# Ledger of designs, part 5: VH-VL binders against q80uz0r647to840

Target 1, 194 residues: q80uz0r647to840
Amino acid sequence: RALVIAQELLSSEKAYVQMLQHLSLDFHGAVLRALENVEQEGREPLAQEELRQGLRELPAICDLHQGILESLEQRLGDCGEGQPQVADIFLAREQEFEHHAAHILQFDRYLGLLAESCLLSPRLATTVREFEQSSQGGGQSMKHRMLRVVQRLFQYQVLLTDYLNNLCPDSAEYDNTQSALTLISKVTDRANES
Short names: E, the ipSAE of ESMFold2; O, the ipSAE of OpenDDE; V2, 0.75 times the mean of E and O plus 0.25 times the DockQ between their complexes.

## First folded at step 1 (VH-VL)

Design c6 (framework fv_ciduvectamig_arm2; at its last look DockQ between E and O 0.10; V2 from the best seeds 0.00; counts 0 for: pae E 18.7 > 2, placed apart)
Fold by ESMFold2, look of step 11:
Structure c6 (fold): chain C 194 residues (1-194), chain A 123 residues (1-123), chain B 110 residues (1-110)
Amino acid sequence: as target 1 above (194 residues)
Amino acid sequence: QVQLQQSGPRLVRPSQTLSLTCAISGDSVSSNSAAWSWIRQSPSRGLEWLGRTYYRSKWYNDYAVSVKSRITVNPDTSRNQFTLQLNSVTPEDTALYYCARAYSSGWYYFDYWGQGTLVTVSS
Amino acid sequence: QSALTQPASVSGSPGQSITISCTGTSSDVGGYNYVSWYQQHPDKAPKVLLYEVSNRPSGVSSRFSGSKSGNTASLTISGLQAEDQADYHCSSYAGSSTYVFGGGTKLTVL
């Protein structure tokens, strides 16, 4: 049943947005404040500037998924009977999925830059360590948390494929779901070529 | 293969400026992955880090508190070297002086060292 | 007077393992994982053995290992050889963009 799979998409999106908000608002903000202190000490390594550029992708990814969540809640909150319509939520945000592509392409580089910046700034290293140990951080390494940012796209592929297989092939939602899968596959294919 | 070659006077009179040069081969003084330090060694104090210079979009310096008012470390990109100037020296500044590189992914250790220059401060 | 405390000397016989300690404070060894160790033979410049507590640069023998607990870092030399007779120095990042060194340990191979 398509509705059950759409509800799973909604519930998993809620969990994903909560994780992104913690990572983007709490950790990202703390890292930027730590980097600001390094700048005030007269230290602005090139690696730290590139890290700032890469970290700005997290707020953009968070904004994208907050919008997706809100749209899913609207569409599925009113659904009593009948076929859900959620595929166009993804299609409307095609350009914003480029933030995922940028993150995917630069994933290993961002991890390397973070490691270098931690060597240059013990305050940053302490911030990362404290975040990894906090109850809000769930005890996961920064590497695992960043990996989950990327893995959501593969989860979408699985969920939308299952959703597609439970739609009427003659429906507009079927066509839209195929288009959404194409969109997401295009983004993930960019990552495989780096 | 990175090598550091030191040069400069070995005798300095009190109140004068100690000036040493470290020439770099196999790397660039403006490398964005390195920092360039001066470290000295004496029997009574052991090894003592004095300060560094490094390039990250612009030049930066960090100096040990104990010498901060008297020290300058300068890069020279045209000769691919860096210098130590320590003003107003006293006999307590008599030491074996080393230049050293710290690599950025291990900035907190010194992977290449110069040969050392024994500087005596005496009248 | 060094910022980090090392024993002045240590000795061991060939084939034994020995450990050299390096004790600082929560502001250096205890506060960061940026401890390094250097070997210095007579009339030679120091040579790095370990960085980030326990990492060996390429070309350094696996007989050299490192660890840290609280404010104390340790260098262990296993399978002691005559050529290991040298001075050993520890170093740590000390915050505020500064480095500190230990007073050095003279290792004698008996």
Scores: ipSAE 0.000, ipTM 0.430, lowest interface PAE 18.7, mean pLDDT 80
Fold by OpenDDE, look of step 11:
Structure c6 (fold): chain C 194 residues (1-194), chain A 123 residues (1-123), chain B 110 residues (1-110)
Amino acid sequence: as target 1 above (194 residues)
Amino acid sequence: QVQLQQSGPRLVRPSQTLSLTCAISGDSVSSNSAAWSWIRQSPSRGLEWLGRTYYRSKWYNDYAVSVKSRITVNPDTSRNQFTLQLNSVTPEDTALYYCARAYSSGWYYFDYWGQGTLVTVSS
Amino acid sequence: QSALTQPASVSGSPGQSITISCTGTSSDVGGYNYVSWYQQHPDKAPKVLLYEVSNRPSGVSSRFSGSKSGNTASLTISGLQAEDQADYHCSSYAGSSTYVFGGGTKLTVL
């Protein structure tokens, strides 16, 4: 059953990465271009820079999860019917999860800044609208899509916990999974503090 | 304390121009932290945002799509006020008109309002 | 830009809690955390009660609280008082430098 859970982790990661790629590549790029125009007009340059910095976490987060996905695909492809090894995928990327932490901590602020910027710039507003109306987004608002980035960590907690419960307690994977859960929890705890 | 005082005619004939003035005290029309809006209220349409003017290194205006072709919101720095002009009015433009301020930390809401001016469009 | 949907009227007795809903779309209420609520007494201008869904400006009673779920924002008034009888309006940023308002709700204190 541990393998089945790992497969669910993989399948959900694939879907998540697709969404994240859309955020990182399409939305982020378009917003940055729009922000450049706003800045040139002299509208709240400091706020624009802060927004730009906040949104910079999206590409980093996307890279993180692309790496996770690749590793999951490799590990699950190689294990056959044997015991999967997936916990170390997360442990090896502890530092990269700091981008998630930053995203969580700055979430409300950059959303506010984005909204204000949209108020000032019809072009930016249009950019955001177009993204929200894109077919790839399933009709979800930008905010909801950004929240999904945060929610993915909670999904990891659930999936890895279920995974843990189906592992042999005396196995190395069991210990590593516990460590991975601790890592994810540290990141998600910041969300609760915000 | 910020205060907004409205003035202007209360009766306008169809096809004429509705003109209102909002005098500002306790703040500046050219404040980098404020935006100045006109909002109207009617029983049929409720509250409706019409347009705004604000200064950010230069003057900007934004207008609601519904009135964009007929509306002008202008600042007057010399008198610290801003005005509304709505051209080619019809009875549908009969409403209680408010001027309002949005502050930079909350451009998405209006913290100060004028007293309101009922404008009736009638022949 | 369609107005946000509010109930036309609500009523409650003194001391009760009432809730007024404001339903929009993913392009306004559901899309942003920029919902504001206004109280309007007869022959008075609207007064802001809440901004950003649940924040109270200085001077606003703690009896007023706000929340949002999906495309619906809610204003809750606890410990209803006679002075609370008024019209209540919700508003949301709707993108493209625009605002959308609700149709307003008349609150009667019985």
Scores: ipSAE 0.007, ipTM 0.567, lowest interface PAE 8.7, mean pLDDT 89
Fold by ESMFold2-Fast, scan of step 1:
Structure c6 (fold): chain C 194 residues (1-194), chain A 123 residues (1-123), chain B 110 residues (1-110)
Amino acid sequence: as target 1 above (194 residues)
Amino acid sequence: QVQLQQSGPRLVRPSQTLSLTCAISGDSVSSNSAAWSWIRQSPSRGLEWLGRTYYRSKWYNDYAVSVKSRITVNPDTSRNQFTLQLNSVTPEDTALYYCARAYSSGWYYFDYWGQGTLVTVSS
Amino acid sequence: QSALTQPASVSGSPGQSITISCTGTSSDVGGYNYVSWYQQHPDKAPKVLLYEVSNRPSGVSSRFSGSKSGNTASLTISGLQAEDQADYHCSSYAGSSTYVFGGGTKLTVL
């Protein structure tokens, strides 16, 4: 059962990275361009500045998860029918997770700021609408896509907990998975503090 | 440890400008993680947010619609303080005035408050 | 009139649990998760008690909890103590860098 859960972690990471690439490479650039137009008009509300700062973290977050995806593909391809070993993929990226913690958990809040910014910028509202219309061919709204950034940390907790419960308690992977869960929990808690 | 200390005249005549100062210790008025607000409290209107100033590469201000035409919130980096100026006051501006800080991702709440200054608008 | 509606007063006995409501519209409480609560003792400045609906600053007792459903936010105080006797004010972000407050609720510990 552990292998099945590890394969679910991989398949969900593939879907997540694809979504994150659309946000990072296409939408983020268009949003920053629209926000720069507001700035050029001699106004920059606090909400728009916070949104701009958060969105500029997207490429680095995308790189983090691309790395996780590549490592998961390698590890699960190599293990065959054996016991998977995936927990150290997260442990190896502890510093990257800690660096991005504040921005990752703020993405549900950035959605609220995005909505507010759209009221102040017709260009931004048009950009969001056009992106959503393109994305609705796939049956997902901008809100759902942005919330997936926050949800991924919680999904890691669920998947790693299920994974842990299907591992031999005497194994090194069991201990490493407990450490990975502690890391993800710490990152989640750190992002919520203030 | 952040502390906000208020000063200014407690009696203002109708039609004059109400002017209050909030001195900051334990933080900088130009901190790019903070926003500095004025909030007043009266029995008839309760708590009422008036406006704020903050630094993010340049200075910004935001004002409540009800006072926007009469209000200025202005920073003074040399003395690490910020001021409230409210023009053309009437007896309805009689209130307990507070300065307050909003911080970082919590810019939607006020984590430190000054001691309050009761300002009476009377002839 | 205050933008957010709170009961003028609430009372309880030590050890009891009480709840204070804060009702707005879809443009403030219902539209954002940026509700905060402030405790104010007589002749003192308000002190932040909860922010972003349910988060506690360091040093605030876990007896204080917050929630939101639709256009109504709620502050719950469990294990009521004499020192909880105070005025409680809710606030919400209301869009366009604007904040609104409730009328305040006077809590009396009997």
Scores: ipSAE 0.000, ipTM 0.440, lowest interface PAE 18.1, mean pLDDT 80
ESMFold2 (binder alone), look of step 11: mean pLDDT 91; pTM 0.932

Design c7 (framework fv_ciduvectamig_arm2)
Fold by ESMFold2-Fast, scan of step 1:
Structure c7 (fold): chain C 194 residues (1-194), chain A 120 residues (1-120), chain B 110 residues (1-110)
Amino acid sequence: as target 1 above (194 residues)
Amino acid sequence: QVQLQQSGPRLVRPSQTLSLTCAISGDSVSSNSAAWSWIRQSPSRGLEWLGRTYYRSKWYNDYAVSVKSRITVNPDTSRNQFTLQLNSVTPEDTALYYCARETYFGVDYWGQGTLVTVSS
Amino acid sequence: QSALTQPASVSGSPGQSITISCTGTSSDVGGYNYVSWYQQHPDKAPKVLLYEVSNRPSGVSSRFSGSKSGNTASLTISGLQAEDQADYHCSSYTSSSTWVFGGGTKLTVL
């Protein structure tokens, strides 16, 4: 049913935002310290600068998903047992999704750069290991956490498709969901091709 | 909402140790997502970052070169606070001292400041 | 002496745009994209205005924008308002894992 799928979207968004906040705030700070401590002349190797570019994008991506979470909480709280109205939450953020699409797609590359940097810097490797073993890390690998950034787009595509299939084709929500799915599918398909 | 409140002596004699405490509410001093810093401000030197303490599986410190031989920044997890100890002070250490929280935002929360005067 | 160079003062009229520069070296501003800007009103602690050169914290007006070219970062304030009258401080992360500050710029709104 449409409501059940919308509630799954909400619950999974809560879990995702928590992970993204830990990655954005905790990992960025730790990696920043490690990378700066290994620079001798104040010039970073290209690989380390590319990694920093990826980390810089996390706060804005975090803000995007925090906004989606808050909107989902409001809409589903107001819905009761009726038909949910959630598709316009994504449409309202079309420009942000388009802006961040290219950056999100680089997370597989950032994982490779992180792995390479860890081979060159025992301090960075120690910092990554310590973050993974922290209480906020929950024992999950950094690879797992960073891959979830890309995976969330695929999850949206699956959930929105299931949601669409459970809506009345004549409803405004059906049309809006189709538009939202088109937006997310465009970003997701581009990610899959890279 | 994060709040930082400084306490400690406002008058210190030359050659003694300047000691300030910063009490934290709304966050944990052992938060994996933050570092806890001391920054001072004077007319002659402007804003000057002094040092930080932070927890990442164990405690770490970083200190500015200008004070590194005289400074210690220590956390206290039981009281959710951190302290500044600056040894062998001179009149040049007279300044408004801020405790602060660092994140990827830079310094995103500042205490209200404590004016410390070093005079004989 | 401040590690980063800012003009001591700038002025503008309401509705105008002004720009404040912050010049460092390859070991700070030129080497890293970790430049922050702080606004400080009289008798108040500084408040973060921009971080990572150009990013705004939640609640900061889009009138404030940042950029960097080589060793110089810049803060631009568009649509200048009376409440913008304050001191503005730049800061940069360094190769020594420390922060350094500029001397501050006093903005006067005429």
Scores: ipSAE 0.000, ipTM 0.442, lowest interface PAE 16.3, mean pLDDT 80

Design c8 (framework fv_ciduvectamig_arm2)
Fold by ESMFold2-Fast, scan of step 1:
Structure c8 (fold): chain C 194 residues (1-194), chain A 124 residues (1-124), chain B 110 residues (1-110)
Amino acid sequence: as target 1 above (194 residues)
Amino acid sequence: QVQLQQSGPRLVRPSQTLSLTCAISGDSVSSNSAAWSWIRQSPSRGLEWLGRTYYRSKWYNDYAVSVKSRITVNPDTSRNQFTLQLNSVTPEDTALYYCARDYYDILTGYFDYWGQGTLVTVSS
Amino acid sequence: QSALTQPASVSGSPGQSITISCTGTSSDVGGYNYVSWYQQHPDKAPKVLLYEVSNRPSGVSSRFSGSKSGNTASLTISGLQAEDQADYHCSSYTSSSTLVFGGGTKLTVL
């Protein structure tokens, strides 16, 4: 029950981290290289500078979720067939989640800036096209991949709610899961409001 | 030490297909830092870029508007070469044909190595 | 004909400066900073002189310089030398992800 949902958290986190790694390491690096070449020529629209600065958030978000993945793997490995303890993984990262809340809202804006920059830079447009068409492309669309960053918070709410409903109300894990849900809800609400 | 060696028929009849091959040594046709182009030259038109093929996780082609309906540029990774096929030729297709490496950036038109050239005459 | 307009010929004497123009549209020369210039001696393949309007490959003399204003790019050759007698071709990236060339300019060193 609870274990099954905790395994869903792990499996979905693994898939999410793989997507973030491609976005953070391969795409972000390629975009920065394309933008650096334009900058050296003095041919830089303002949108490209803002996009460059915004995309620098991706490595930190990737690091956050890599840490969550590693912690989930360890906790679920250690419990075997016993009662899982995963809620404090989220609670231990409260500062990181609160910091990123302010930036998650910006991914819709970054998509707009990316589209605008592609109109002004054929090199950037070619880079985006090549990344979307790569054999490792997953969902194919950059829009879809970037929006998954926002969607992951809503997925946490759903999964943690189902997890809570399958825990003994007297357990420490029940209390910790309520606290984790409060944290994720606060972050999600703040992202919608900012 | 990149070399491009061209081969193919030098005389083609109107309405037939013009077919040329460019063999590559010193680089790979699937190199992700190059693109492989066909360019022709005639006294009346000067230089005219026809099309290219290149590998970036998958194969891409770009073709000039004037020939897009008649042209195919194909890579052959097993033979490390690429080919030009131009369908339904007319006497206006008579030209000196070059293959060339579009070095690194397909946007800049930086052709750093060229084949020897093949004069193709389209005549009955 | 050719997509980009160049003068058919230009001439100068040794030591002088000459300029060759290359005029396109907002969908090629005017829209992007991806203009290249090529030098071609008789019976030889073209050799790149400039790329991205004004950048020189290693080994190309600083006597060759490039600029762009609106829809027109220009190649300037200063301190003209006899060996500069050749055909000069411009090219540009287009909004269709293609390349186009000018008609070429024959430079005669008097």
Scores: ipSAE 0.005, ipTM 0.453, lowest interface PAE 14.9, mean pLDDT 81

Design c9 (framework fv_ciduvectamig_arm2)
Fold by ESMFold2-Fast, scan of step 1:
Structure c9 (fold): chain C 194 residues (1-194), chain A 124 residues (1-124), chain B 110 residues (1-110)
Amino acid sequence: as target 1 above (194 residues)
Amino acid sequence: QVQLQQSGPRLVRPSQTLSLTCAISGDSVSSNSAAWSWIRQSPSRGLEWLGRTYYRSKWYNDYAVSVKSRITVNPDTSRNQFTLQLNSVTPEDTALYYCARGLYEFTPYAFDIWGQGTLVTVSS
Amino acid sequence: QSALTQPASVSGSPGQSITISCTGTSSDVGGYNYVSWYQQHPDKAPKVLLYDVSNRPSGVSSRFSGSKSGNTASLTISGLQAEDQADYHCSSYTSSSTLVFGGGTKLTVL
């Protein structure tokens, strides 16, 4: 059972990283260029600076999750039919989670800023629509894709909790999973502060 | 505005370590929006990406599988530069070596600024 | 062998259009929209011409355009000029989080 949940973590991480890469690499640059056009036209959208700042965090967030994906592929490939060892993948990245958590959890707010910016820029609205319709995006809305950035931390809590409940309580992996879950929980709790 | 200036030995003996330096001006080696790569070019293999270093709260390195066991790409924030170290070289490592900037406004692997290139010959 | 396949050479006359192909697999060109094109004149470093399949950096002529269909990316040069004579290289991100290049194409302007 634990292995099945670990494989689900890997499968969902693959899908998530693919979405992040499209968002970070294809969309980020296009949005920055469209926002620059608004400024060139003599419009100075103060709210769009917060959006621009948040989007610049996407490459680093993408790199964090790419590393997690590669580590999961390596660990689950190596364990065969044995008990998986995945919790320390998260613990090894504690500083990255701490650093990026604030930005990750702002993505719901960035959706509002993006919607507002689209009202001011037909070019940006066209860019967003075209990205949503792309084969790479699977036809899902930008709202859905950006919200997934916020939701992935909460999904880690659900998956790691289910994983923990299917581990032997006297194993090292059980202890490490409790520590990983505590880390993700603390990051999530801190983000809920106003 | 941004410039990359390369330096290092142009002749290396087989089995020795190839070491090159790339000095950065107009940007910071610890910039969160950049990654710093080494790329080589030879008639037999064309262009080949070797590896990169980048700063995102801590330093990261990515390396091509073909050189992973022999390569180190190392940043130096005090001198605003990064280096290539390639161990146990063979004549197959003879190539024109470039350093380059990948800027995330483009893509993680699209290179907008290149160094001048250094021809390194591996020969006895 | 190079990971991505390009024709070794292509030629055209001034004013014509030419197309250079770059063929990979579903794990690189076919899987991602992160294809870049570089122009390289003799004894010079490569210069980025296109990124993200079809995006032009500031200062790159609109005569250069890019597209992708399945596992093949294409660079099209319209209104061919003598100064376009150069080597052209494609690159792509891969599912292994690495970068690969094509073998390069020598463009001769007759």
Scores: ipSAE 0.000, ipTM 0.451, lowest interface PAE 18.2, mean pLDDT 80

Design o10 (framework fv_ofatumumab)
Fold by ESMFold2-Fast, scan of step 1:
Structure o10 (fold): chain C 194 residues (1-194), chain A 119 residues (1-119), chain B 107 residues (1-107)
Amino acid sequence: as target 1 above (194 residues)
Amino acid sequence: EVQLVESGGGLVQPGRSLRLSCAASGFTFRDYAMHWVRQAPGKGLEWVSTISWNSGKIGYADSVKGRFTISRDNAKKSLYLQMNSLRAEDTALYYCAKVYYEGTAFDYWGQGTTVTVSS
Amino acid sequence: EIVLTQSPATLSLSPGERATLSCRASQSVSTYLAWYQQKPGQAPRLLIYDASNRATGIPARFSGSGSGTDFTLTISSLEPEDFAVYYCQQRYNWPLTFGQGTRLEIK
């Protein structure tokens, strides 16, 4: 029961981390280079500067989720047929989630800024197109990949709720999962408020 | 898949010239600085030259300065190294290398092309 | 030019052991140091950039530390595929320079 949901959490985290790695290593640098000489004397388009600042957060967000993935792999490998213990993986990263939550939720906004910037910069539009066409891009649109960043926090809420409902109410894992859900919900709500 | 394919190497006599090429695919070539790094047989790595994304900044190792010229053609996604006045000590496997974002390190390398300078 | 000196020149160990590789710079390079792995007949592979950041796909057993002039690459528990030559590289100043390499070989 609970183990199946924990395995879904692991499988989806693997796919998510692979997508983040492509964004942070291959795309991030290319976008920054495309924007490098768009400065006006004392004036740079606000949309491009905000997009640049948002994208600079990608490596740190990638590192956060890479850590979660590694912890999930170890915990689920070690548990066998026993009860999984995954909730404290999220609780251990409370400060990191609080730091990055605003940027994670702003990726829908960054999609709009990216689209706007592509209209202003043929170079950036070409970069996005070439990334989408590359084998590492998997044929999925940039919009789809960036929306995954926004969706992951909400996916955690769904998966952890299903996980909680399949745990023994008297277990420490049940209590820790309630705390993890509270953390993710608080982080999501706080990011929406600011 | 990111690929860098070097060509143009061969056996050449001292004082002669060779032109190396590197064909890039799988990334937006025009947006990255590119480098040439060489490795003599049984020896370590030696940085040779760099060119920024727009050719605005170019650098060379002192050992090749004045003899080698780096250039790029962003439309053809190609990097070049014109090697003049070749010396025996230029004998090496020549790698084309892409910078990781913001010039942090070299994240992708080609397989190299061999240059042998001998009489 | 900034000279990078790696030690030891050769390190003979068995799988499962910890490997510690040193790189010393002739002057401060802050944290602008990278580590590469090279296997025979292959191009170098990026392991660590900016002293301590692991490159994508690099196993957690690889870690880097240090700043200024003294840097260390640690492999916590050697796997058979880890036996290779390792190079450090600085990007603090032109010209870019590499260390002479440390050869990690099976005991």
Scores: ipSAE 0.000, ipTM 0.414, lowest interface PAE 18.4, mean pLDDT 80

Design r10 (framework fv_ramucirumab)
Fold by ESMFold2-Fast, scan of step 1:
Structure r10 (fold): chain C 194 residues (1-194), chain A 123 residues (1-123), chain B 107 residues (1-107)
Amino acid sequence: as target 1 above (194 residues)
Amino acid sequence: EVQLVQSGGGLVKPGGSLRLSCAASGFTFSSYSMNWVRQAPGKGLEWVSSISSSSSYIYYADSVKGRFTISRDNAKNSLYLQMNSLRAEDTAVYYCARELYTPTIWDYAFDIWGQGTMVTVSS
Amino acid sequence: DIQMTQSPSSVSASIGDRVTITCRASQGISSWLGWYQQKPGKAPKLLIYAASSLQSGVPSRFSGSGSGTYFTLTISSLQAEDFAVYFCQQANSFPLTFGGGTKVDIK
């Protein structure tokens, strides 16, 4: 049933946004605060600067998915037992998806920089461990959390395909869902290619 | 309209307590770190406290540590400051403020401010 | 704690004047500095963040420059609505700290 799949999209988006908010705002703040006193005479260590720059992508991604979550909540709340209309939520954000896809290849580098920085700074390593052990962290590693950014795009592909298969082929929503799926497929293909 | 509306100020004697509230509207409150900043009459700005979006990271100025407690209720879009053991030196206009959070920058600068709440500690 | 020193504490200026306010940090803060404008009885307004980035809706006559420990705010051609107190703020590390303020007053 199309509605059930749309509701699965909403519930999984809620969980994903919660993880992104913790990673994007709380973790970034903790990392910066752990490194605050290593700046020397107006210059930040290269590793700290690169890590900070890499984490800049997370606020934009968080904002994108927060918007998707809010739109899904509104649409499915207003829908009731009726026909869901969710495909255009993704189509309206085509430029943002294209932009973020261009930076996915950098996440392996950012993970490497974080791991290297933890090796050089016991304080940063402790901060990362404490973040991972928090109730909001659920015991997941930072690698697994950052990988969820890429995995969410593949999950969209799976959920939108299931959704499409439960729609009337003659409907506008069917056509819009095909377009959304094409967009997501292009984004995921770019993530796996140079 | 993005705004922060404050309440809860007043006159209190030294040693007393007061709770300030800050109600957010027009934006996704749960996505932003929030701060309290105060200003004594005729003086400059002093940062008081910070709370992250999920309440996982909280910081206080040394002058209020152990006496003030910052908290938030994301379901109610509200920020709070519980002030205990108030001193004459705590007399100030208290502002709640939102950290700047954009697609391209995480910054501890404050882009949206409440109107301010006067707290007077006097005998 | 990082101490922020502003100069001058006050300046008298006429409409059309170029006004420059300086801010010095006791430790390096990279480019993590914001500038605020405050009018009597009002909350502060963010003008500039990250030392040189103009906040949306702020007139282009306002500009910021600097990095490390030395920063400046410039108003290229002072307007009547610019008479206010200006504050710098370091956004590098906790505790967050503000400069003492600079009052821009009419001659």
Scores: ipSAE 0.006, ipTM 0.459, lowest interface PAE 13.2, mean pLDDT 82

